# Ledger of designs, part 8: VHH binders against DNA primase large subunit PriL (priL)

Target 1, 340 residues: DNA primase large subunit PriL (priL), of Thermoplasma acidophilum (q9hjd1)
Amino acid sequence: MILPDRKQILDRELIRRIADTTISGSGHSDGLSEYASIRKAAFAFVESAVLGDQAYSPIENAELAFIVWILAALDENIITARTIIKARDTVEKQLRLVEHYEDLEEFGSRLGIEISVFGEQIGKDHLYRIGVADFATYASRVTGSKYRLSNQIVREGYVYVDEDVMAKVLREAFVSFMFDTLDQIRKEDAIETIKSVLDDLEKIRESYRKAHNVRMIAGKGDASMFPPCMKEIIKNLESGVNVSHMGRLALASFLHKAGYSEDEIVPYFRNAPDFDENITRYQIKHISGEISGTEYTPPKCETMRSNHLCYMDDDPLCHREWMKHPLTYYEVKRRNRKIR

## First folded at step 18 (VHH; from c23 with P108S)

Design e16
Fold by ESMFold2, look of step 19:
Structure e16 (fold): chain B 340 residues (1-340), chain A 119 residues (1-119)
Amino acid sequence: as target 1 above (340 residues)
Amino acid sequence: QLQLQESGPGLVKPSETLSLTCTVSGGSISSGGYYWGWIRQPPGKGLEWIGHIYHSGRTRYNPSLENRVTISVDTSKNQFSLKLSSVTAADTAVYYCARETYMGWFDSRGQGTLVTVSS
């Protein structure tokens, strides 16, 4: 399990040694071999996040440390976001497997969050206790009524929650920890520290461009072919229901990749509670690469699910084992028109 | 529910410094993973990103404005601010403060405040 260690992450000389290591033929137990393995795993993790690989890929603390320095040197918002989201989702899976409550409490402490386990003090569905201020801070980032303070048992300054709410709160605290730690590393220092592997950084940028700047071959279809997740986002926006930033980004990037122009995308947002046409146009220009220089792609289905944006219901295409991306759903519907 | 509110003078004389404050309520500015930004829209023109600040104090600015812009944060007051020096009539705009997510999306914003640069 990842037990975050900001001091280790910020240890510039350790990072330099890992970056400078040459692969040895001596095997797995050599400390020199270990550094090469850490570096390889860190780059693989970032590339996996960039490509949207759904496979669970556990990492250790030293690998996480090197990942942070890769992100600082790259200084690319979308690569950073995808990598931290993958790490967040990895941490959430690990939190659900914790066997010793002391490890959970230490994990929280390292993130600066007060959490403890109190047995059956309230009941089995409320085994975990979180300080109300920490809950308010991080649960607000999780979509769904289950995570609202008004739906929780609150006693004497504590919120009592189940494993699911505990894991979601802690994963969001982990995101905060990652951005706080990343913020402490200047890009110039990161580039200097890992300068021996800068070619590998450029390979990451190229992997992103290859995976995300290629337009779909088929032309623009129509809204009846949208995946259920996008239809649900659209329905919520039309009815004035608040949609999370990830949901809005997912829809805007989906429509852009589906061939919709800025003028065609803007109307989808006009009934949103906070609609402002010019801000909306700016944000569409940002995700299209006009402002940022880098096109965004909607999240893969696994990430849509982890952000509570998946509404596949009984849709037969969504339930196919190979269906892993909203754009794939759309392409299949447009080309084959097979709904079975 | 997070709320942002701009405050500051609505009229600024040319060559002076425009100064605005954004007060954040319903959430903590110190929570990592968000950036606190300023954007503006001159009358009849497109929206322009000015810059943002992390709660640590680290800033990033629009290169076209960076020699005139200072963004600062006061976490104890749950506020962040904008100073734009040497203003001209071209700086007349509606100014918004906003929370920027790590994906670069504005997920909350103020109502905006018109700042007019004139004598």
Scores: ipSAE 0.659, ipTM 0.877, lowest interface PAE 1.3, mean pLDDT 85
Fold by OpenDDE, look of step 22:
Structure e16 (fold): chain B 340 residues (1-340), chain A 119 residues (1-119)
Amino acid sequence: as target 1 above (340 residues)
Amino acid sequence: QLQLQESGPGLVKPSETLSLTCTVSGGSISSGGYYWGWIRQPPGKGLEWIGHIYHSGRTRYNPSLENRVTISVDTSKNQFSLKLSSVTAADTAVYYCARETYMGWFDSRGQGTLVTVSS
């Protein structure tokens, strides 16, 4: 089982060794081969995430470390989101497969969560004890009534939970851990540290571009008229990807301006892990001006680019000099459709 | 329950710096996975995202405001603040502080405070 170690992850020397190690000769047995393997696995993991591969792939500590640095170097919000979600899901699965409760406790400890097994093992069903504060912090991020504090057994400052709830809590803690750790690495430092694999980074970017070139027909609307950036955001949301605040706002405001109702917009966000319908509706109401009396406008293309939300692909319309706003794109497409 | 409350002057002169503080209660700013942000709504206009800060101090700003905006965090006080320099009448708005989840949505915000830029 993976045991996150921030110190290890942030060890530049380790990361450099992983990055710089060349596969010398047929002998898999040399320490050098191990670093190459780690590197390969890390890149494969990120690439698979980018491509939307949801297959279970175990992650080792060193691999995780290198993955974080890959993400730091790439500094692409969508890639980061996809990769972290994949890692989260992988970790959750690993947690559920753990045979020794001590490993779970250690895992929690690494994330700053106190978790312990409660009672004697009666079969495969164990109860776990977690502090109320930790539970409240992380369980609240999980959608479902089962994960609400009000539905749990609380005693003397602890919440007693089953394996499922425990795994959910810990995976969210892991996500936070990943973001915290990633936040400590500057892009420039990451690029410098893993400079030997910059070509591989570009391959990942290319893979991402290729994978998303597919015209997605999503939702009640004719997505064919949507700009590539909005299509990408929709795709990511549908996949449970951590779309940035700007991305979500961009989509919501875009859909609203495109004439979608609140009820038609809400479904686009339902697959988000932290989806709350009331909150979503509230936000949409604000965006639509229902509450405030003013409508939110989606960001300009420049803003989309600055926030790494622009996906122009080979779309000639996006490459027009006069194309400055996603709504302009939509308007052009809409007009062209009416003429046909 | 998490609560956010904006505080600061409601009136600022042109060319001066707008300063607001958000006090967070019922939750810790030091909790990972959240951003702490500012948004505003000018009269007759839609909401505008200003920027946010992570508990580490890392910030992201709206590019349109980046050169004038500074967001800071004080984890010891469980507060974060907004400074907007060189204000004009265009900066008149209701300002909200809010918490952003790692997924990108606001799950909580303050009641908002009107800031008017006037001579």
Scores: ipSAE 0.298, ipTM 0.713, lowest interface PAE 2.0, mean pLDDT 85
Fold by OpenDDE, fold request of step 23:
Structure e16 (fold): chain B 340 residues (1-340), chain A 119 residues (1-119)
Amino acid sequence: as target 1 above (340 residues)
Amino acid sequence: QLQLQESGPGLVKPSETLSLTCTVSGGSISSGGYYWGWIRQPPGKGLEWIGHIYHSGRTRYNPSLENRVTISVDTSKNQFSLKLSSVTAADTAVYYCARETYMGWFDSRGQGTLVTVSS
């Protein structure tokens, strides 16, 4: 299991060794080969994250260290977000696979969280104790009633939780740890420190660019008929910037009502930092009524405005008094196109 | 529950500096994993990202505003602030402070405060 070590991560000499070591000869047996392997794995991890690959890949400490420096050097928000999410998920899985509760305790310790096993150990089912403050900080970042403090056993300043809850808490702590650590590395320093692999960094950038460009093209839909609000949401999604849950819902429901299939809708969300295809598809199915039995309609213009999702600017159609719904906009545009 | 509240003058004269403060309650700014940001929405326009700050004080700004924007944080007060210099009518907007998740979206924001730039 990975045991995060900030000191190690920030060890420039280690990072330089990883960056600069070249595999001289066929022998995988020397310490030099290890650094090369670490480097390769780290780059692969970041690249996979950029491409949205959610396959489980265990992370070693040194790999994590180098990943952080790669991210620092790249300094791309979307890449960082995706990579951190991937790392988080990886760590969570690793935490769940821990055979010894002591490893969880140690992991917590590395993140500055005091964790202890509580009670008699019967198999893998252990309760863990965590301070209320730590729990409140990190559990609040996890969605679901199961993770709410109000639903936990709290005694004498401690929260008693099962392994599942603890894993969720710790993964969020890990995310915090990663960001804090990353924040300590300046881009210029990172670039200088790993200058020997700049070409590889550029490859990642290129991959990112290609992936984003392809996704922009993949939307078979004529966005020219979309209202400004939907266009803006799409733009934001493409840029990985600031799309609220409501915005996403609005777009998904709009596209659905406009006649787009699930497969046609999913690509619009692929650039989201938290993109998960399965979750996205589930959500679309939910919106379409396939799961929920209720077909969702995009919010009316008033709702869009109230949620700060209205982008009418100087669009004359949006400014019509009778324009009350984004779908109305689409319908008008569609009709006008047929007449031409 | 996390709450963010904007405070500051609602009227600023052209060429002056817009100054807003966001007070955070129900959560700590010093907790890692979040950015604390400012966004604005001009009348009839979409949301514009202004910038954000990490609890360490590291900032990122919208390139279009970078030369005029300063964001600061006071972890002791659990506040962060926005300064926008040389304002024009184009800077008239509802300003929001928000918490940005590591996933790149805002999960919480204030109610917003209208700032009008007028002589």
Scores: ipSAE 0.349, ipTM 0.738, lowest interface PAE 1.7, mean pLDDT 86
Fold by OpenDDE, last read:
Structure e16 (fold): chain B 340 residues (1-340), chain A 119 residues (1-119)
Amino acid sequence: as target 1 above (340 residues)
Amino acid sequence: QLQLQESGPGLVKPSETLSLTCTVSGGSISSGGYYWGWIRQPPGKGLEWIGHIYHSGRTRYNPSLENRVTISVDTSKNQFSLKLSSVTAADTAVYYCARETYMGWFDSRGQGTLVTVSS
């Protein structure tokens, strides 16, 4: 189980050793080989995150430390976001697999959170106690009614929760910890400290560029027929930046109504920092009415404007008085294309 | 519930410095895992990211504005601020302060404030 250690993460000497260690062919069994392995694993982890690989990958403490420095040196928001999310998910999984409650307590302690098991441990199902303040801080970052304070047992300043809820709380605390730690490392310092692996950093950058340049093969629809608002949302998604929930909803519902299948819609979201294919598919199914029973329509132009998702600029069609809905835009464009 | 509110003058003269403050309530800026950012939308144009700040004071700026932008944070007041120097008519926009999540999007923003650059 990973136990975050800020002191270890910020140990420049350790990081230098990891960065500078060269594998001499014969020494698989010595400490040097271990550093090389750590380095390799760290880079692989970051690369996989950049590529959107959601496969479970265990992380060791030293690997985590080096990952943080890689991120500091790269200083790319999307790469950082994807990597931290991947790490979060890994940690959450590990927390759920913990056999001893003491490990959770220790994990919490490492993050500055006081956690204790409540009562006599009877079987695998026991409750944990956490302070109300800590719960409120981190549980609020998790979606779902199950994680709301109002739905918890609160007594004398403590919240009593099951392992599932605790894992969610702790993963968010871990995210906070990671960002705080990362923030303590200057880019210039990181570059200097791990200068021996600059070429590997560039490879990650290249992977990132390739991933973002992958033109989403628009399935049935020609993106040229999309309104500017949808184009901009797509562009932002491709860049992995600044797409709100409303923006995502707008695009997904628009594409759905435009006749795109789930498989054709999913690729539009692949570059989102928080991309998860299963979640994305679930959301699409929800929007399409497959799960919810109600089909969602994209917001009207007025709503798009009010939510700062309107990018009409000098588009003459958007400036028409009768243009009030993104789907109307699409229909007009589609009709005009058939006539040509 | 987290609330963000922009405050500052709505009119700035050319070549002067635009200054705005964002007051955060219902949550602490000192909480890790979030960036506190500024964005703007010029009339008829798309949303533009200006920059953001971490609670430690570390900043990132849009390269197009980097030389003119300063973002600061006051954790004691639970506020963060924007300064944009040498403004022109092109800087006329609705300005928003927002909280950026680690997932790469804004989960909360202010109502926005119009800043007009005019003589």
Scores: ipSAE 0.353, ipTM 0.739, lowest interface PAE 1.7, mean pLDDT 86

Design e16
Fold by OpenDDE, look of step 20:
Structure e16 (fold): chain B 340 residues (1-340), chain A 119 residues (1-119)
Amino acid sequence: as target 1 above (340 residues)
Amino acid sequence: QLQLQESGPGLVKPSETLSLTCTVSGGSISSGGYYWGWIRQPPGKGLEWIGHIYHSGRTRYNPSLENRVTISVDTSKNQFSLKLSSVTAADTAVYYCARETYMGWFDSRGQGTLVTVSS
């Protein structure tokens, strides 16, 4: 189980040792091998995150430390986000697998959260106590009514929660911790500290670039026929720019209505920092009506505007009074193409 | 519930500096894992990202605006601010302050404030 340690993470000497360790180095065989292993694992972790690999990969403390410095050196928001999300998910899984409640307490402590077990430690159904302030801060970041303060038992400044809620709270705290720690490292310092592995960093960058280029090829439809709003959303997704949930929904539903299959839609979202293929597929199935029984339609132009997703620019078709829906735009473009 | 509110002048003269403040309530700017950002939407155009700030004060700006943009944070007041220098008519837009999640999207934003650049 990872026990985050900011001091350890920020230990430049440790990081240098990890970075500079060569496998061929003489006499101190055992320690050198460990550092090399840490380095290898850290790079593999980041690479897997970049590629969208959601497979569980355990992380050690020293590996985490080195990962943070890799991220600092790379200074790519999408890579950072993906890696941290992967780490978060790994941590959450580890938290759920904890055999000893003391480890949870320690984990919390490392993140500045006071956690204690409440009641008799009988089985896995323990209640945990968390301060109200901490709960409010991190639980609010988790989607679902189960995680709302109003739905919790609150007594004397503490919230009493089950293991699931605890794990969710702590994973969010961990994310915060990671960002805060990363923020303390300057890119230039990181590059200097791990200069011995710059070639490996470039490999990560290359992997990232390759992953982004693959998206351009996947679509049955002529993207040239898409309305500006959808094009903009696609562009943002491709570039890792922030796309709102509504924007994603709009695109997914639009593509679906335009006749794209699930397999054809999924690639549009692969570059999103929070990309999860399973979740994405689930969402697509949901919007297509396969799961929900209700087929979703992309929002009207008015809704797109109200959600700040409209991009009309100087497109004359968007400025038509009768243009009220993105699908209408697409239909008009399709019809015009057939006439030519 | 987290709320963001923009405040500042709605009219700015050309070549002057646009200044806006975002007041955050129902949550703390000092909490890690979020960026606090500014975005704008010119009339008839899409949203444009201006930049964001971390609670530590670290900033990132849109390269197209980097030379003119300054974002600052005051954690004691739970506010962050935007300054855009040397404004032109092209800077006329509805300006929004927003919270950016680590997931790469905005989960909360203000109502927006129209800033018009006019002589």
Scores: ipSAE 0.398, ipTM 0.768, lowest interface PAE 1.6, mean pLDDT 86
Fold by ESMFold2, fold request of step 23:
Structure e16 (fold): chain B 340 residues (1-340), chain A 119 residues (1-119)
Amino acid sequence: as target 1 above (340 residues)
Amino acid sequence: QLQLQESGPGLVKPSETLSLTCTVSGGSISSGGYYWGWIRQPPGKGLEWIGHIYHSGRTRYNPSLENRVTISVDTSKNQFSLKLSSVTAADTAVYYCARETYMGWFDSRGQGTLVTVSS
């Protein structure tokens, strides 16, 4: 289980030892095998996040520590974001599997959050207690009316919540912890510390470019072929409903990869409550790689679900075992129309 | 409800320093995973990112402006600021402060303030 430990993450000598360990020859030493395994798992985790392979990947604190140094050395916003989101989702799954309430309280304590098992007096659906300030800070990052303060039992400065709300608050606090910790590592220091594995960093960058710069089919189709998730985001934007920043990013990157130009993408956002054409064009240029140097794609379906952006309902294509990406949905719809 | 508001002189003389402050209300500037940025739009031109600051004080700047830019943060006042030195007429623009998510998206911004560089 990941249990936040900033001191361990920032232990540069530990990170150097993990980076420098060899697996050449026999690899019989338990210490050398352990560090090599940690390094391998850390790189696999980052690559999985980049490629969007969201199979549950149990990692521990040592792997997480090395992952943070990989991210600092890469210094690529989208790779950092995808990796931290994957770690966030891993933590949420671990929190839902915790058998001992003391571990949940320790997790919160390490993040500076006042959380405890206290809802015994209210009932099983409100077993957890969170300070109202912490709830307001982190629940605001979670999309949905269920996570609004107005829908919670509040008593004497505390919010009483179920396991789902507790896990969402803690996962968002974990995201904050990761960025605070990452911010303390300078890129040059990270590069120097893990210099023995810089070739593996370049493999990560290449994996991202290869997975995210390739078009599915030349040309573009039309909106009738869009997956339900993108249609719902478009519908909400058209009606002036507030769409989260992740939802807006997902739509913009989807349209870009679907072959829409900047001029064609901007109109999708013009009814947004905070629409500003110049800022919207800047953000589209950012996701297209024109400004950032790195093209973005929408998240895979698992990440769309974890951000409350999946609207698959009864759609038979979305329910196929192999359907894991909004762009795959679009490709299948285009292929079926083209072949037919 | 998070709100950002720019403040500062609207007129700056050439060669002097442009100074703006952004006051954040309805949320904490010390929120991990968010960056606090300055962007501007000169008349008739596209929007230009100036730089951002994390609540720790760590900054990143647009390389074209790095020599002249200082962004700072005062977490006790829930404010961050911009100083742009040695200004010329080319620095005349509408200046916005904004919250930048870790995905590079601006999810909140001020309404903007016009700063004119003129003798």
Scores: ipSAE 0.663, ipTM 0.883, lowest interface PAE 1.3, mean pLDDT 85
Fold by OpenDDE, fold request of step 23:
Structure e16 (fold): chain B 340 residues (1-340), chain A 119 residues (1-119)
Amino acid sequence: as target 1 above (340 residues)
Amino acid sequence: QLQLQESGPGLVKPSETLSLTCTVSGGSISSGGYYWGWIRQPPGKGLEWIGHIYHSGRTRYNPSLENRVTISVDTSKNQFSLKLSSVTAADTAVYYCARETYMGWFDSRGQGTLVTVSS
């Protein structure tokens, strides 16, 4: 199991060794030295993250260390976000695969969180104890009622949770740990330290660029008929700009109502930092009513305005008094095109 | 519940420096994993990202504004601030402070404050 170590991660000598060690024909079946293997795995991890690959890949300590320095050297927000999300999810899975509760305790300790097993071990089912403050900090970052403090057993300043909840809490702590660690590395220092692999860094950048370019092309929708608000949301998503939950919901529901299929909608979200195809598809299905039984409609213009998602600017159609819904805009545009 | 509140003057003269402060309550800026950012919305236009700051003080700015923008953080007061120098009429906007998640969205923002640049 991965045990994060900030001191190790920030060990420039170790990082240099990983970066500079060449493939030696001796010791590994594939001809790679240990350091070369670490390097290769780290780059593969970052690249997979950039490409939106959600396949499980366990992370070792040294690999994590080098990943952090790769991210520091690249200094790209979207790459960092995607990589951290992938790492988070990987770590969460690793936490869930732990055979010994002591490993979770140790993991927590490495992150500065005190956790302990509570009660007698009954198989793999253990309750863990965590301080209320730590729980409140990290559990609040996880969506779902299951992770709310009000739904937990709280006694004498501690929260008692199962392994599932603890894994969620710890993954968020891990994210914080990663950010804090990254923050301690300056880009210039990172570039200097891993200068031997600059070509590989550029490959990552190129992969990112290609992935983004391809994804921009995939939005087959004639955006010319879309209202300005939806166009802007699309633009932001394509550019990796932060789009609010409401904005994403608005676009997804709009596209759905406009007659776009799931496969046609998914590409619009591919450039989001947190893009997960499975999650995205699930959300689209939810919005379409396939899962929830309730079909969602995009928000009214008033709601779009109140959420600062309205970009009507000088669009004459948006300024019509009777224009009250983004779908109305789309319908008008569609009708006008058929007449021409 | 996390709350963000913008404060500062609503009127700034051309060429002067716009200064705003965001006060955060219900959560700590010192907690890792979030960026604290500023965004603005000119009248009739879309949202524009200005920049953000990490609790350590590390900043990132919109390249279009980088030479004029300074964001700072005071963790002891649980506040962060925006300075925008050499303002013009183009800088008239509703300004929002917001918390940015590592997943690429703002999960919380202030109510916004209108700043008008006029002589």
Scores: ipSAE 0.391, ipTM 0.753, lowest interface PAE 1.6, mean pLDDT 86
Fold by ESMFold2, look of step 18:
Structure e16 (fold): chain B 340 residues (1-340), chain A 119 residues (1-119)
Amino acid sequence: as target 1 above (340 residues)
Amino acid sequence: QLQLQESGPGLVKPSETLSLTCTVSGGSISSGGYYWGWIRQPPGKGLEWIGHIYHSGRTRYNPSLENRVTISVDTSKNQFSLKLSSVTAADTAVYYCARETYMGWFDSRGQGTLVTVSS
């Protein structure tokens, strides 16, 4: 189970030993030394995140530490973001599996959050106590009315929450912990420390580029073919409802991959409460790779769900076992339209 | 909820230093995973990213401007600042402060303030 430890993560000599170790080991069941196994699992985790494979893959603290140094050496915003989101989702699942509240309290303490079990449980929805300031900071990052302060029991500077809300708050605090810790590692120091495995870093960059260099050759199609998740984002933007940055990125990257030009994408954002055409055009250029050099792809359906952006309702195509991606939904709808 | 507001002189003389402050309200500047950035748009030109700062004080700057740019943060005042030295008429622009997500998206911004450099 991940139990955050900034000192272990920042232990440059430990990281160097993990990076430099040989793959042979006398006592490990998979034929690898302990450190070689940690290194392999860390790289597999990052590659899985890059490829959008969100299948649960538990990791340990030493693996997390090495992941942070991989991210620091790569210094690629989207790879960092995808990896930290996968780690966040992994941590959330681990938090929901914890049997003893002492482990939850220790996890929170490591993140600088004092979480307490409410001494006498009144009901399942009010099992844990968090300070109002910490709740406000981290719950604001979770989409949905359930996570708004106005919908919580608040008493004497504390918020009382169920396990679901607690897990969401702690996972977002974990994200902050990861970025704060990553910020303490200079790229040049990371490259030097794990220089033995720089070829593996380049494999990750290539995996991203290969997986996300997918284009829609058959033009932009018909908006009626958009998946329900994109239609809901569009509806919210048109109604002047503010959409989270993940929702905006998902729509912009979807439209870009669906063959829409910058001029065709910008109007989708015109009714947003904070609309500024120049900033919007800059952000579209960013996701298209014109500024960053890195083209973005919309998240897979699992990631859309974990970010509370999935609106599949009773849509038959969304409920197909094989439906994993908003672009796949769009392509299937276009193919069926062309058949008819 | 979160609000950013630029403040500073709207007129700066050539060769002097342009100085702007962004005051953040409705949220903490010490939020891990967010960057605090300055962007500008010169008249008739596209938007230009100037740089950003993390709440730790660590900065990144646009390479074309980095010799003249200093961004600083004061977490106790919930503010961050821009200094651009040795300005010329080419530095006339609308300046925005903004919050950048770790995805590179600006999810909050100020209204923008016009700074004119003229003799």
Scores: ipSAE 0.617, ipTM 0.862, lowest interface PAE 1.4, mean pLDDT 84

